VHH binders against B3 domain-containing protein At5g26805. Designs and how they scored, part 10

Target 1, 156 residues: B3 domain-containing protein At5g26805, of Arabidopsis thaliana (Mouse-ear cress) (q3e922)
Amino acid sequence: MIKSLFYTFLQTKHQEESNNSRDPNYPLFPQEIEIRPIAYFPWEIIKTLTTDEIISKFQLPMEKIRDTMLRHASEEDIYRTKFMSCETNILVKDLDTNTIHQGKLWKHPCENNFALRESWIEEFVKRRRLVVGMVVGMYWDFEACMFCFSVLDGRQ

## First folded at step 4 (VHH)

Design q5 (framework vhh_sonelokimab_d1)
Fold by ESMFold2-Fast, scan of step 4:
Structure q5 (fold): chain B 156 residues (1-156), chain A 121 residues (1-121)
Amino acid sequence: as target 1 above (156 residues)
Amino acid sequence: DVQLVESGGGLVQPGGSLRLSCAASGFTFSSYAVGWFRQAPGKEREFIGAISGSGGYTYYAVSEKGRFTISRDNSKNTLYLQMNSLRPEDTAVYYCAADEPYWGTSEYDYWGQGTLVTVSS
């Protein structure tokens, strides 16, 4: 049962990271020969940082939160998240430094967007010295149950 | 296409009761979670309560628990808010809103135009 659950979880992660699975009819061709653009795969969210991200907040669309953090949430938690001002603690792994940071995710009840605010500024903008014009990526790791972050292009 | 129309607002005395209605059209009402919000003069919009598409689950803001009751009639495509023991601080424009069953958008789905409730004195 654990084994079945484990296999299902790995398949879900694989599907989220790649839309192209190796054709079962061609088992001699390993998936490793397929190289996806670094700026696209596995990054679900890619942003060129603006002044708003440097001094205020990092916005996450509600659809990304639904498909990731809230995938198995209770109906009560979904309604609280949709209709009320709320904050939720999340983890964000910085892949560049191999460190894990606690974030606070905020939602206003009249908006269908979430934002990382003060924790994003302290743990990422200041710590990594992020500036306007940098390109960053974020994706949800279903196995670790946290967001993963990297700087994709550090040009100022 | 999707439309929500609130009604039932008006002037009521403190301690009184009022029932608001929200008539929905242009979508499969029973598939949508729907809720009530209000905005008092000079204040930000606040959540009051929501009800699932089936009506099996209701969720209320803590400050309104026990005074307000949300319900729906899917056969009439109508959402209701029963308000009891009204206070002057309940004076606000009351809005209904519909939330898609899919979280596919970054914008809030659909809002009504609002109905004014004034609790005098």
Scores: ipSAE 0.012, ipTM 0.340, lowest interface PAE 8.7, mean pLDDT 74

Design q6 (from q1 with E101W W103S S104G G105E E106Y; framework vhh_sonelokimab_d1)
Fold by ESMFold2-Fast, scan of step 4:
Structure q6 (fold): chain B 156 residues (1-156), chain A 119 residues (1-119)
Amino acid sequence: as target 1 above (156 residues)
Amino acid sequence: DVQLVESGGGLVQPGGSLRLSCAASGFTFSSYAVGWFRQAPGKEREFIGAISGSGGYTYYAVSEKGRFTISRDNSKNTLYLQMNSLRPEDTAVYYCAADTWYSGEYDYWGQGTLVTVSS
């Protein structure tokens, strides 16, 4: 939520600028994200992209879904999800662009696998111009209830 | 059952063009990526390119980009390969294939159509 202009009646632009300059200990440093260990934290899913990810789908094994979206779900809900064909709307945040995109998580009726299909192609492959051989990572944000995505290797 | 049927192959002169078709049935065509492969006698099967279910994204093998164009018509359940500037080394059996699930390879294949480039 953005605070209104009416939040503080006596605050001037000069005071706001001075307040910002007086908080040097709390600046946002994007560089902190980029120095994280790539192989593990925070990445729960790391993929080297193949032709299947470029033209078809981003597969998520059931174990990764259980460890992320369904970690706090009941055993009954996990069982139902495993044996039912379903599509679920999810959000995926692109950490590299700071944008949020709608995905549709598709489940094969007889397989223990999920996939992001056409929404992955449109919102990530085409938008980011992803290519075979790039390494990407995803993790689940339990507070925001969405996946977070970044390109880990293959940046131009 | 899933069926893919290629057509349009034949004899073409070097430098000529040819359009191949692949008629699909037995699955929701618009929901799956489909692609083209070829195999010359005594050679490995070679990927040419593929197109997403909606037709919104197309991926080509680097060696084929610029001469071949892949398209689809979901209203007709048909995949196309437009081949231009054909060379004798393009002589092969051309196959269409569908990816109905995630894999490193396609799940379903057609029988193939022979393209011969010769004078």
Scores: ipSAE 0.000, ipTM 0.169, lowest interface PAE 13.0, mean pLDDT 74

Design q8 (framework vhh_sonelokimab_d1)
Fold by ESMFold2-Fast, scan of step 4:
Structure q8 (fold): chain B 156 residues (1-156), chain A 120 residues (1-120)
Amino acid sequence: as target 1 above (156 residues)
Amino acid sequence: DVQLVESGGGLVQPGGSLRLSCAASGFTFSSYAVGWFRQAPGKEREFIGSISGSGGYTSYAVSEKGRFTISRDNSKNTLYLQMNSLRPEDTAVYYCAADLYPYGSTEDYWGQGTLVTVSS
């Protein structure tokens, strides 16, 4: 679809901000043009699954949660998500199966990390029979107000 | 430059009380949630409690609710932890932390800590 190709040339706000940050370890000028597979856009979170993701939890970096579900949240919603002991209910759509699943978003009390824990294990690892070494992607759908998930490796 | 400075720690007898203070500077204190954490030797850092910028919302670790009370004075840019009925297992370095997200840093800011020793 032409729209999919067009979106490959657009950068997310995070990507634009990252490109504006000059790191001494990054080259000043592009060395070569790399054409990334369209399958890697719109993915804001791409993970190669390790034992931790299969047995315990799917960690979400704070910056990705900041740039997604918390961007326009109220003081109360931010406080509840970051400091309340109970997990926040979210929806996660599995794009590969076209099904929607309830997730519970947890914030580590002493670390700048979020995770999906037991709900990730039950609704994704066990249901999809995910194994170590698989590559998965996740992004936030601002219109639907939910995360979207897909397995990126081995797709036709 | 964000700074958090804890004070009020010391040696206390079991059953005693302490009030810890955290002086904040370098940000609009009343706009951000702040909290208390502790770390005992050889153990992971543990959440104690937090308070919203307005002071309207508080949260506590289940184990600490009832003995510890968090409060803030926005006119003084100061966070407090009132600790009652102290036990030897409360011995730890106590830290205050500020959450400047989403309007500031993606990182939480931490103080240097204040040592509380509960011993006879």
Scores: ipSAE 0.011, ipTM 0.317, lowest interface PAE 8.8, mean pLDDT 75

Design q9 (from q7 with T100S E101L S104G G105S E106H; framework vhh_sonelokimab_d1)
Fold by ESMFold2-Fast, scan of step 4:
Parts: C-alpha cells; sequence; structure tokens
Structure q9 (fold): chain B 156 residues (1-156), chain A 119 residues (1-119)
C-alpha cells in the first residue's frame, strides 16, 4: 500500500564546516537536525501544477512510463506504446474520491514524453477544481494495472 | 564502435523502385528499434518509418505508408527499406538510425545514401 516516512534533514556539510559558533565539547549532538513533514514514497511522479497542467496536459516522462506501466511489458508492447500513432487507453484511480477514470495516454511525436491531455483536463482538473500551485502525485498499481492519483498539497 | 552503413541508393526514374540496406555493427542489433529518415535538399530531416527489435511491429509516417515497407533481418544485422512508386519528391539522402528510438539513449546514425528520382 501507501508508505509514509518521517523526514529528518541534517545540516548541510557546508553549513557544518562554516559554523564557528558550534561547541566542540558537545560530542553527542555534532550536527544540527531539521525535522520535515511526512512524505509518501510510493509516488513515482510528484508535480507542482503549473498553468500548462491546468489548461493543456499532464506530461509523463518516458522513463517514468517505462518503469511503471511498461516495466513488465514485452519489448514489442513497449515499441507499440512508444511509437504507434494512436493514444493508449489507461485507467487512473483518484485515491482522494475513491473513483476510477479513463485516461488516454498520448505520445509526444518529437520528445521522449507522454501526456494525458483532454481526459486529464476533464476528469481531473475540472472535476477536482485543481489550481496552479497544488502538488499532486501518481504511482502505478501493478496489481490493478492502473495509475493512482492524489492531491498531496492543495494550498496555493 | 557502433556503425550503421547505408547502401542501395542511386538514380531511378519516376515510378521505379529501390531497396535500401543498412548494415549494423558494434551493438546487439536485435535489441534495438531501428528506423529510416531522409533529408531532401533545402528541407528538414523527416521520419519515414521504424521497426521493433524482433520485427513484429512497424510504424510509418502517414505520407509514406503504402509505398514504403520497412523490414529487418536480425541474422544479418541488416535493416531494409523497400521503396516503390518513387516520385521526384522522394529525392533525398536516406539515413538509418538506432538506439534513441527505444529508450532515449544516444543516436546512432549512418552517413546516408543518396536517392535521386529523375527522368
Amino acid sequence: as target 1 above (156 residues)
Amino acid sequence: DVQLVESGGGLVQPGGSLRLSCAASGFTFSSYAVGWFRQAPGKEREFIGSISGSGGYTSYAVSEKGRFTISRDNSKNTLYLQMNSLRPEDTAVYYCAADSLYWGSHDYWGQGTLVTVSS
């Protein structure tokens, strides 16, 4: 399922080396530690939405498609998905609403990128009222053979 | 070293046919999708067609489908382009390419072979 991690970020090496106010006789805590909020690592794709995602398309780099929906595909199925001129039908589950939506995965003719275009705008942007500055995540469910979507940070 | 070497170009009359070959060496040919491109005088390089590693799937630019047929022989490490019903507009240098058509690695390109269609 979804995995969550509590992040602890250590002071950078540069900050450690330049900090001359540190007490050298305090040996149990030699580094400053910054605690950050929980992050969910099943997300293979995390995006802060820009104007392009709100009015046009949700781009997916070829490497992410290769390592997710095409990970266990035959070389022939990989070729067909990457180079055939038709859109590939996919399913995307909205984890926040517990609903499944049809997407059409379009391959960019000149770049190693895929995109969800009109289906993304209609089924996600308009339905969820997504706006610029929201952070969204996607991962591939190998059992269900579909993408899973969630809004990770909905504040502007 | 990776090499792709095109051959089979030449002068042909309108309505004629040519078969181009591309001999590959220096990589596992059967693991790569390979394709044909051309560049006509004064024009940008354009995609003609590609073929999957095993040869089971092909993809063509819409304008070339029906006149041109791409095929491969993995036992000979060779890619082919059969060109039929040639027109003066098909006059171009024809290039074969491998690698970047599969997983976005570096382009492997041949030096090209000239096809001239003229009466």
Scores: ipSAE 0.155, ipTM 0.513, lowest interface PAE 3.1, mean pLDDT 78

Design r1 (framework vhh_7qbe_3)
Fold by ESMFold2-Fast, scan of step 4:
Structure r1 (fold): chain B 156 residues (1-156), chain A 116 residues (1-116)
Amino acid sequence: as target 1 above (156 residues)
Amino acid sequence: QLQLVESGGGLVQAGGSLRLSCTASGFTYAMGWFRQGPGKEREFVASISGSGGYTYYADSVKGRFTISRDNAKNTLYLQMNSLKSEDTAVYYCAADTEYWSGEDYWGKGTRVTVSS
């Protein structure tokens, strides 16, 4: 679903640039979900935090990481990350605090999963006092070459 | 569909040597060896880039194991020297076909037992 959200966002931006209007006959059926124009919804990843995100890791979509690493990482860094499970430095901007944090990107050696592990726990879970049930969002900023993070729905 | 076939495993005395091979049914970009010991999760051993220009080794095998490839034969090798009991594991060959963007393919594994 994260992939389809990104694709829809690109279509909406292109439609706005070409002066297209949405068909008013397309029905909206909210199923406990707030329906918003996709152009105002930059979040490629939306997660309700579980115990795994609070004590272990934040998983990231492999497709986005592959595209980023293929274009900007050296051959050495790609193979170290993919085969050695070595951590690769990435930046994550916390939009709520306007601060930039070092993330360590990890790939499971036997699965097509990417995650931020200890760096996510230290720089986001502990710093922001995140708890189970909070809703958070991430998206990739192609201009800044970093992830952007925000708490979308939090427990006080 | 890519297939990987591993061979060369067996029983060897501590201090001995084994050579593992992995033959791919078609083109591969990056290739590597992983292993899984008794009661352990699968871990990285060594990898080699598509060109063969870059090789990477786990610290536990540096200086003892050598990874190499023959692209004309679509074959990956692991020369294992000075084997230790802790090297006992099932060894798996892994490959991708499209640089970073490809699918990961895995062999069925070959068993290496080092007696002490």
Scores: ipSAE 0.012, ipTM 0.339, lowest interface PAE 8.9, mean pLDDT 75

Design r2 (framework vhh_7qbe_3)
Fold by ESMFold2-Fast, scan of step 4:
Structure r2 (fold): chain B 156 residues (1-156), chain A 117 residues (1-117)
Amino acid sequence: as target 1 above (156 residues)
Amino acid sequence: QLQLVESGGGLVQAGGSLRLSCTASGFTYAMGWFRQGPGKEREFVASISGSGGYTYYADSVKGRFTISRDNAKNTLYLQMNSLKSEDTAVYYCAADLYPYGSTEDYWGKGTRVTVSS
């Protein structure tokens, strides 16, 4: 991890020295502040919660796991996640509460799917009082190496 | 389509040994053994990485079973020692082609192992 999550003054100073741009209408954003829009991207998973998500599990399609955490994982981590019978520890940040929670990623032994089971129910459904019909989003943060979660549409 | 063929199952007395083989029709990455006993769901037994550098075992078989592979022959092995009656099951070979191919797991038809008390 190279990039600061705060002000990027060193890069801003370098750019000023290199480009000497003074057009008052050209910069759309202040140089002294780091802008991080949450918006509708980079949501990789958007779900309208059903009864299954409220009482059982949050399913993650294999292609989403492949294109996120497994893409840069070691051979051992790929192998453990896909073939071991135990759950893999994964962090999930709740962006709405600014808290980090431990998830247990489970891979069905005979099916091509992953899920967060009891850890999802305890740490998200019960804690946030999630109900059927709420829309939630998740994305993988490659810098922090964890999932990020938010309620996109719903009541709390 | 990838085909997996298991062999080596049979009847053996408790305390005996068997060696299971699984031959793949082509390239495989990670491979493993699963089993299903009478009236039970399939459970994990052992697995091995594509390189053979990493192996994992279910607690019930640690110290008794050894998984190995011969990549030149596209063959996976399970050496089973000190067999117990609770090891009685149909043993299934599974293979993964990812990251070099499909993300789906491939399965063989299974080979039956019966351990007499």
Scores: ipSAE 0.006, ipTM 0.325, lowest interface PAE 9.5, mean pLDDT 75

Design r3 (framework vhh_7qbe_3)
Fold by ESMFold2-Fast, scan of step 4:
Structure r3 (fold): chain B 156 residues (1-156), chain A 117 residues (1-117)
Amino acid sequence: as target 1 above (156 residues)
Amino acid sequence: QLQLVESGGGLVQAGGSLRLSCTASGFTYAMGWFRQGPGKEREFVASISGSGGYTYYADSVKGRFTISRDNAKNTLYLQMNSLKSEDTAVYYCAADTGYWGSEYDYWGKGTRVTVSS
């Protein structure tokens, strides 16, 4: 169970108005509980796999890369990753198999998108026998400096 | 609204040199050159950081092309040496006015480079 004293970003207008009238002796901090929306911790990226993810690429919006692997990166690493259209070597840990795999993160030269291409197909789609309709999650491990992957909805 | 104006394109023989310029109407961070050849997708050529301290090149042009900038003039340059037929393309200037999170926000209309054999 995760407990947090931090403000919840998705507070309603009613909750915000209630907080304004609150006695300072009773701090109104949202609690993170284990039963929470799937879009929250730890999964920063959740995808239902389509044909494109099975035969071609795992697309990552730049905002996800900014808020994960580039969040504490140097100016040079941010510049290199965002503007070069080169491939960046990354590690992806498969939490379900407890194995670590090398990925190549590709930046689209003319779009605000990144993708894992051939390495995703070989190391995840083929190895794990992933199919259309499966739900997968990824998050960035700031301590290990790698992505962590799991199948969130799949029968085997 | 930022405007980017490219110049310096033209006809040149294989093995020759050409210098492209791109003048911005205002402040930019990272800037770059992209190109699109006949019947091909747009591809990255070279980029330079806001300070000019960092530069990166596509493998196809590394050692032949040099990117530079003059921030006092808001001008980006691409010095192209040892030109090849495969360098024939429309060359586009691109600029980022945001530092983190944004891609190249602004693009020029392009300048055509034709390399004859």
Scores: ipSAE 0.028, ipTM 0.339, lowest interface PAE 4.6, mean pLDDT 78

Design r4 (from r1 with E98W W100S S101G G102E E103Y; framework vhh_7qbe_3)
Fold by ESMFold2-Fast, scan of step 4:
Structure r4 (fold): chain B 156 residues (1-156), chain A 116 residues (1-116)
Amino acid sequence: as target 1 above (156 residues)
Amino acid sequence: QLQLVESGGGLVQAGGSLRLSCTASGFTYAMGWFRQGPGKEREFVASISGSGGYTYYADSVKGRFTISRDNAKNTLYLQMNSLKSEDTAVYYCAADTWYSGEYDYWGKGTRVTVSS
């Protein structure tokens, strides 16, 4: 087996279950040691868009933002179960356009993965004309209680 | 650039236990175990979130295998109990460093042989 082709050509059960596209993200950003722009500091999620993000969903590592819920210590598990099992309304601020958009946070019924699905396609992919290969960032704003989004490296 | 180093494979009798480890040279988000047995296609075994708070298992291993991680050591574990001959495979460690839904880095694999 060729190492560089290992996961791109071999569709695993997990890839099928997560509904991954055959066009995976490139692993080469950033590679060189450079003084990173300050704008990269707040980003908890940095993602190179693949066909799956353009036609289906944007997956989120919710564990990085769970600390917003720590004040609900006695009810945290109940909140998470309810939040994770439901499609819930959230706000996503587009920092590039300075506009706020409604998102619907979805949790996979059989996986501990979270995503923005149709709301991501409508409010971000189509509105911003996002394409495969663009690099985007997201973070949670604890004061505003919403996600913040920006295109970090774009392509027309 | 990121390296994954697996260890813990070997020969074990059916019904026995084995613990696999995978050490990453740096930060990872999601990590997982995959396997490929003789004459079989590669299959998913288990995955774990960056925090370790969330796990997912293939139906074939539920109740027998446990995935865990120690983020202070950048190490992923797979505790395998009640091993069956069907578990004979090369086990691969995989890591997602950007939460892309695709595993960016893969280990070289460690061989597990379960005697009948």
Scores: ipSAE 0.000, ipTM 0.113, lowest interface PAE 14.8, mean pLDDT 73

Design r5 (framework vhh_7qbe_3)
Fold by ESMFold2-Fast, scan of step 4:
Structure r5 (fold): chain B 156 residues (1-156), chain A 117 residues (1-117)
Amino acid sequence: as target 1 above (156 residues)
Amino acid sequence: QLQLVESGGGLVQAGGSLRLSCTASGRTYAMGWFRQGPGKEREFVASISGSGGYTYYADSVKGRFTISRDNAKNTLYLQMNSLKSEDTAVYYCAADLEYWSSTEDYWGKGTRVTVSS
């Protein structure tokens, strides 16, 4: 439960225009951030794919999972997702192919992050032939209760 | 600020038993045990819900380990039976005060378990 109003802290108009994001913690300094025009706003997660995403996992910050899928989840659902050793089944719609794919959401035992691991590699990296340097986006569809995925920039 | 203190680790021969305890400085929601063996990443062992009504175990320990809690004492337990060499690890207690919180305050320093044969 958030009692503090820090979550209402707004980005300046200039900051919103520069990165097409309302999240003041995304992108974070001091890392160099690659800025490119993203035509469609609903993207909550935008990544330029690195070797880690191609061979291992697609990492999701806990804040994005909490604020999308699990904000009002039951006590049992929170217990299962956070403390069970099992991956949680989720759906991810590929907007480019208009297909729905089964994902398995994994929680890192020591870090405040989630990831799609082998299901991401099989259902997205291999199926879509994704390569390092491509820009991809994801957002949560509250109506359909699933993630939506698209390739935003297919540069190689 | 929540603190977790583990105890009960030690040296034990294969087939033996140990009981680990973890005392929290305050009330917690769900709690669990994790372990890290030599040259391995930290792995899940067992968890228990806030009420104690639900428990979950890793396949490698199911039937040998029992997790329990005493909410009046803010204490979590792990009864380990039929210990094997692969159970050698540092065992860590984890707790959740807020449903999505995950900070240093919610992990103990660990207690070392060595199983010799």
Scores: ipSAE 0.012, ipTM 0.308, lowest interface PAE 8.6, mean pLDDT 75

Design r6 (framework vhh_7qbe_3)
Fold by ESMFold2-Fast, scan of step 4:
Structure r6 (fold): chain B 156 residues (1-156), chain A 118 residues (1-118)
Amino acid sequence: as target 1 above (156 residues)
Amino acid sequence: QLQLVESGGGLVQAGGSLRLSCTASGFTYAMGWFRQGPGKEREFVASISGSGGYTSYADSVKGRFTISRDNAKNTLYLQMNSLKSEDTAVYYCAADEPYWGTSEYDYWGKGTRVTVSS
């Protein structure tokens, strides 16, 4: 799996004014002097779909699950997911359709893999008619506490 | 890299008892026991939280097995009572990285064999 990290520089009020933005809703408020350091932008997980993703599961890297979902999880949720192979309910927002779907996070008992299984097939593969060769992206939204999903490149 | 070493396996008669141990080379958060019998998939047996305050058991071992830990010794235990022939398996210790760790992999021992005979 390919990790993609993007950075966004937030514009100061002076940059917004000098750029003569066409967006009338671009806000200029008291935080105009706020310069944020380069931050991670959406796509942390990018996959080209294979047969396994179409008929079985969407695998998630362990380190991303640790740094996202399990970061502030209760001790009970952490070991229940990792050592008991119990499914944990998570939300996944489909950014393309603006809909929120329930996923079930599972960990293979003998491998260092997390995955979304049947819920991924039903709520994403079948609903979106995903096929082998499509490129999809995911990232974790720390504020909403959910994954965000989009199709980045499709093939027919 | 974290190392886990299991011990305490052996041959025991049905109805007997064994205590398995697993010593970690460093701090662990959550830990658990898994087992794999001949021709079977690996299955969950029991787990324990980092503090030892929470435990979970597979239905097949509830009331017979007790998981515990001694964090001062970095050691996990599985007390196995009322052993049945179906408990025959290689028992594996598994450990989580520290709660805030960023390790790529979960940690597993090489296993210790338990044979329950009539």
Scores: ipSAE 0.027, ipTM 0.358, lowest interface PAE 5.3, mean pLDDT 76

Design r7 (from r1 with Y56K T97S E98L S101G G102S; framework vhh_7qbe_3)
Fold by ESMFold2-Fast, scan of step 4:
Structure r7 (fold): chain B 156 residues (1-156), chain A 116 residues (1-116)
Amino acid sequence: as target 1 above (156 residues)
Amino acid sequence: QLQLVESGGGLVQAGGSLRLSCTASGFTYAMGWFRQGPGKEREFVASISGSGGYTKYADSVKGRFTISRDNAKNTLYLQMNSLKSEDTAVYYCAADSLYWGSEDYWGKGTRVTVSS
């Protein structure tokens, strides 16, 4: 389940009861829950969609690919992905629809940028009817070895 | 800062051969050759891993071009055989940064012209 992997930092009630690392501390009044911006977790990539994302490509900075998909990759896999002129097959899960889609990751020949091009337009822009101004997020699921996608703002 | 210097370009007749060289001012990881022909965007030609154990070629040059390196000399090579008019381009050397995510290094290019 992607939800369980998404919530790896968050213990279920069952997991909290079994966690021995938590020191007993019983305040007289309940502690307020810390509110964190959605951008802080789990999203490695957050974009407000522009015309370029709607008609052409979803650009992924090389540092994001390095720190996600390629973080634990072999020298061979890094070399093949970074210096390839051909596209690399990847999976992207749409968390909003609970569906998995095949993407093709393209490396720009002269820049430290990757992109999803035609597969992004067909499988996400057209399927989800995405428009300029929507905010979307992506993160890498290390257990499932795929990207996870959600619309963060502009949802119906 | 790392500097790359290409050499070996020139005029050659179709069916001929040229050997390009690229010397780096210091240690490099992966390296590659790219080219830009008249009226075209810059395109990938060939690449080689830091160890030299892995290579990748564009379909248009497979069987004709061979990439190699001499790490003791910090030098990258491209042996070009059976040259065609379509191979006419400025050829650029590129090197990967030691730090993943840093900018790639590029040379200024060497011109190859293939005549009929």
Scores: ipSAE 0.017, ipTM 0.372, lowest interface PAE 5.5, mean pLDDT 77

Design r8 (framework vhh_7qbe_3)
Fold by ESMFold2-Fast, scan of step 4:
Structure r8 (fold): chain B 156 residues (1-156), chain A 118 residues (1-118)
Amino acid sequence: as target 1 above (156 residues)
Amino acid sequence: QLQLVESGGGLVQAGGSLRLSCTASGFTYAMGWFRQGPGKEREFVASISGSGGYTYYADSVKGRFTISRDNAKNTLYLQMNSLKSEDTAVYYCAADEWYSLTGESDYWGKGTRVTVSS
C-alpha cells in the first residue's frame, strides 16, 4: 500500500519531467502537501557530502545493506563482499538523469561498514560534478533490485 | 549468542611453524583470520567459505599460510609455515552469519598472540 502509493508519486513526477506536462489549473490543495512527500520520502539514506564522499567513498550503514542487498545476494556474493573485500557489482539508478550505472560495493575487511568507492567517484562525483555541501539521497528499489540516487539539494 | 574461542598462539623462531585454531559455539557461514601487529591497524589474513570450497589469502601470506575448517567440530584452523618477524601479531578469528537480524552480523574472538623471534 505504502510502496504502491510511493511509486505512483515517483512515476507522476518522472512523467511530468519527461513529457514537459504541467497542470495549468489552480492547485486543488496546498503545494506543501504534494512537495513534502515527494521531496523527503523515500530517502532511506540522506547525506550532506563532505570531502570524504568527494575524494574517497560513499559509506552505507550495515543495517541498510543487511535489509536490502543481502536478502537478494547469492552466497558467493556475500562471501566475496564480506570476507574477500572484493567489490561486488550492484546497480545504481540516477533518478535525476534517468540512467543506470554499475556500482562496486566494498566492505571494510575489519569493520561492519560498506561503501561505494572508485565506482562512486567515477560514476557519480565526477559525472555529476558533485561538490561538498550538496545533499543527496539513496534508497533501495525492491522491484528493480537496485539503489536509486538523487541530488536533493545543491550548493548555490 | 555466538562465541569464538581461539588457541595455538605462542613463541616461535623465524622459519618455524604454528597452528592456530578457533572453535565456534555453532555453525557459521564464512570465517576468517585477521591480525594486528605492534603499532599497526588490524589487517586481513585469510578467509574460508561455509562449505570450505572457497579460500582467499592476503598477498603477504600466500604460499605460507593455509586456512581450513572442520564443520563437524565448528572449528577454523590456520596453518602458518615459514614464519617471519613481520608475522608477529595478535591473531583474531572472525565469523559472519548472513541474513542476521541482529544489529551485529560479525563475531570476533578474543585474539591469540603470535611472537616470531629472529
Scores: ipSAE 0.000, ipTM 0.228, lowest interface PAE 11.2, mean pLDDT 74

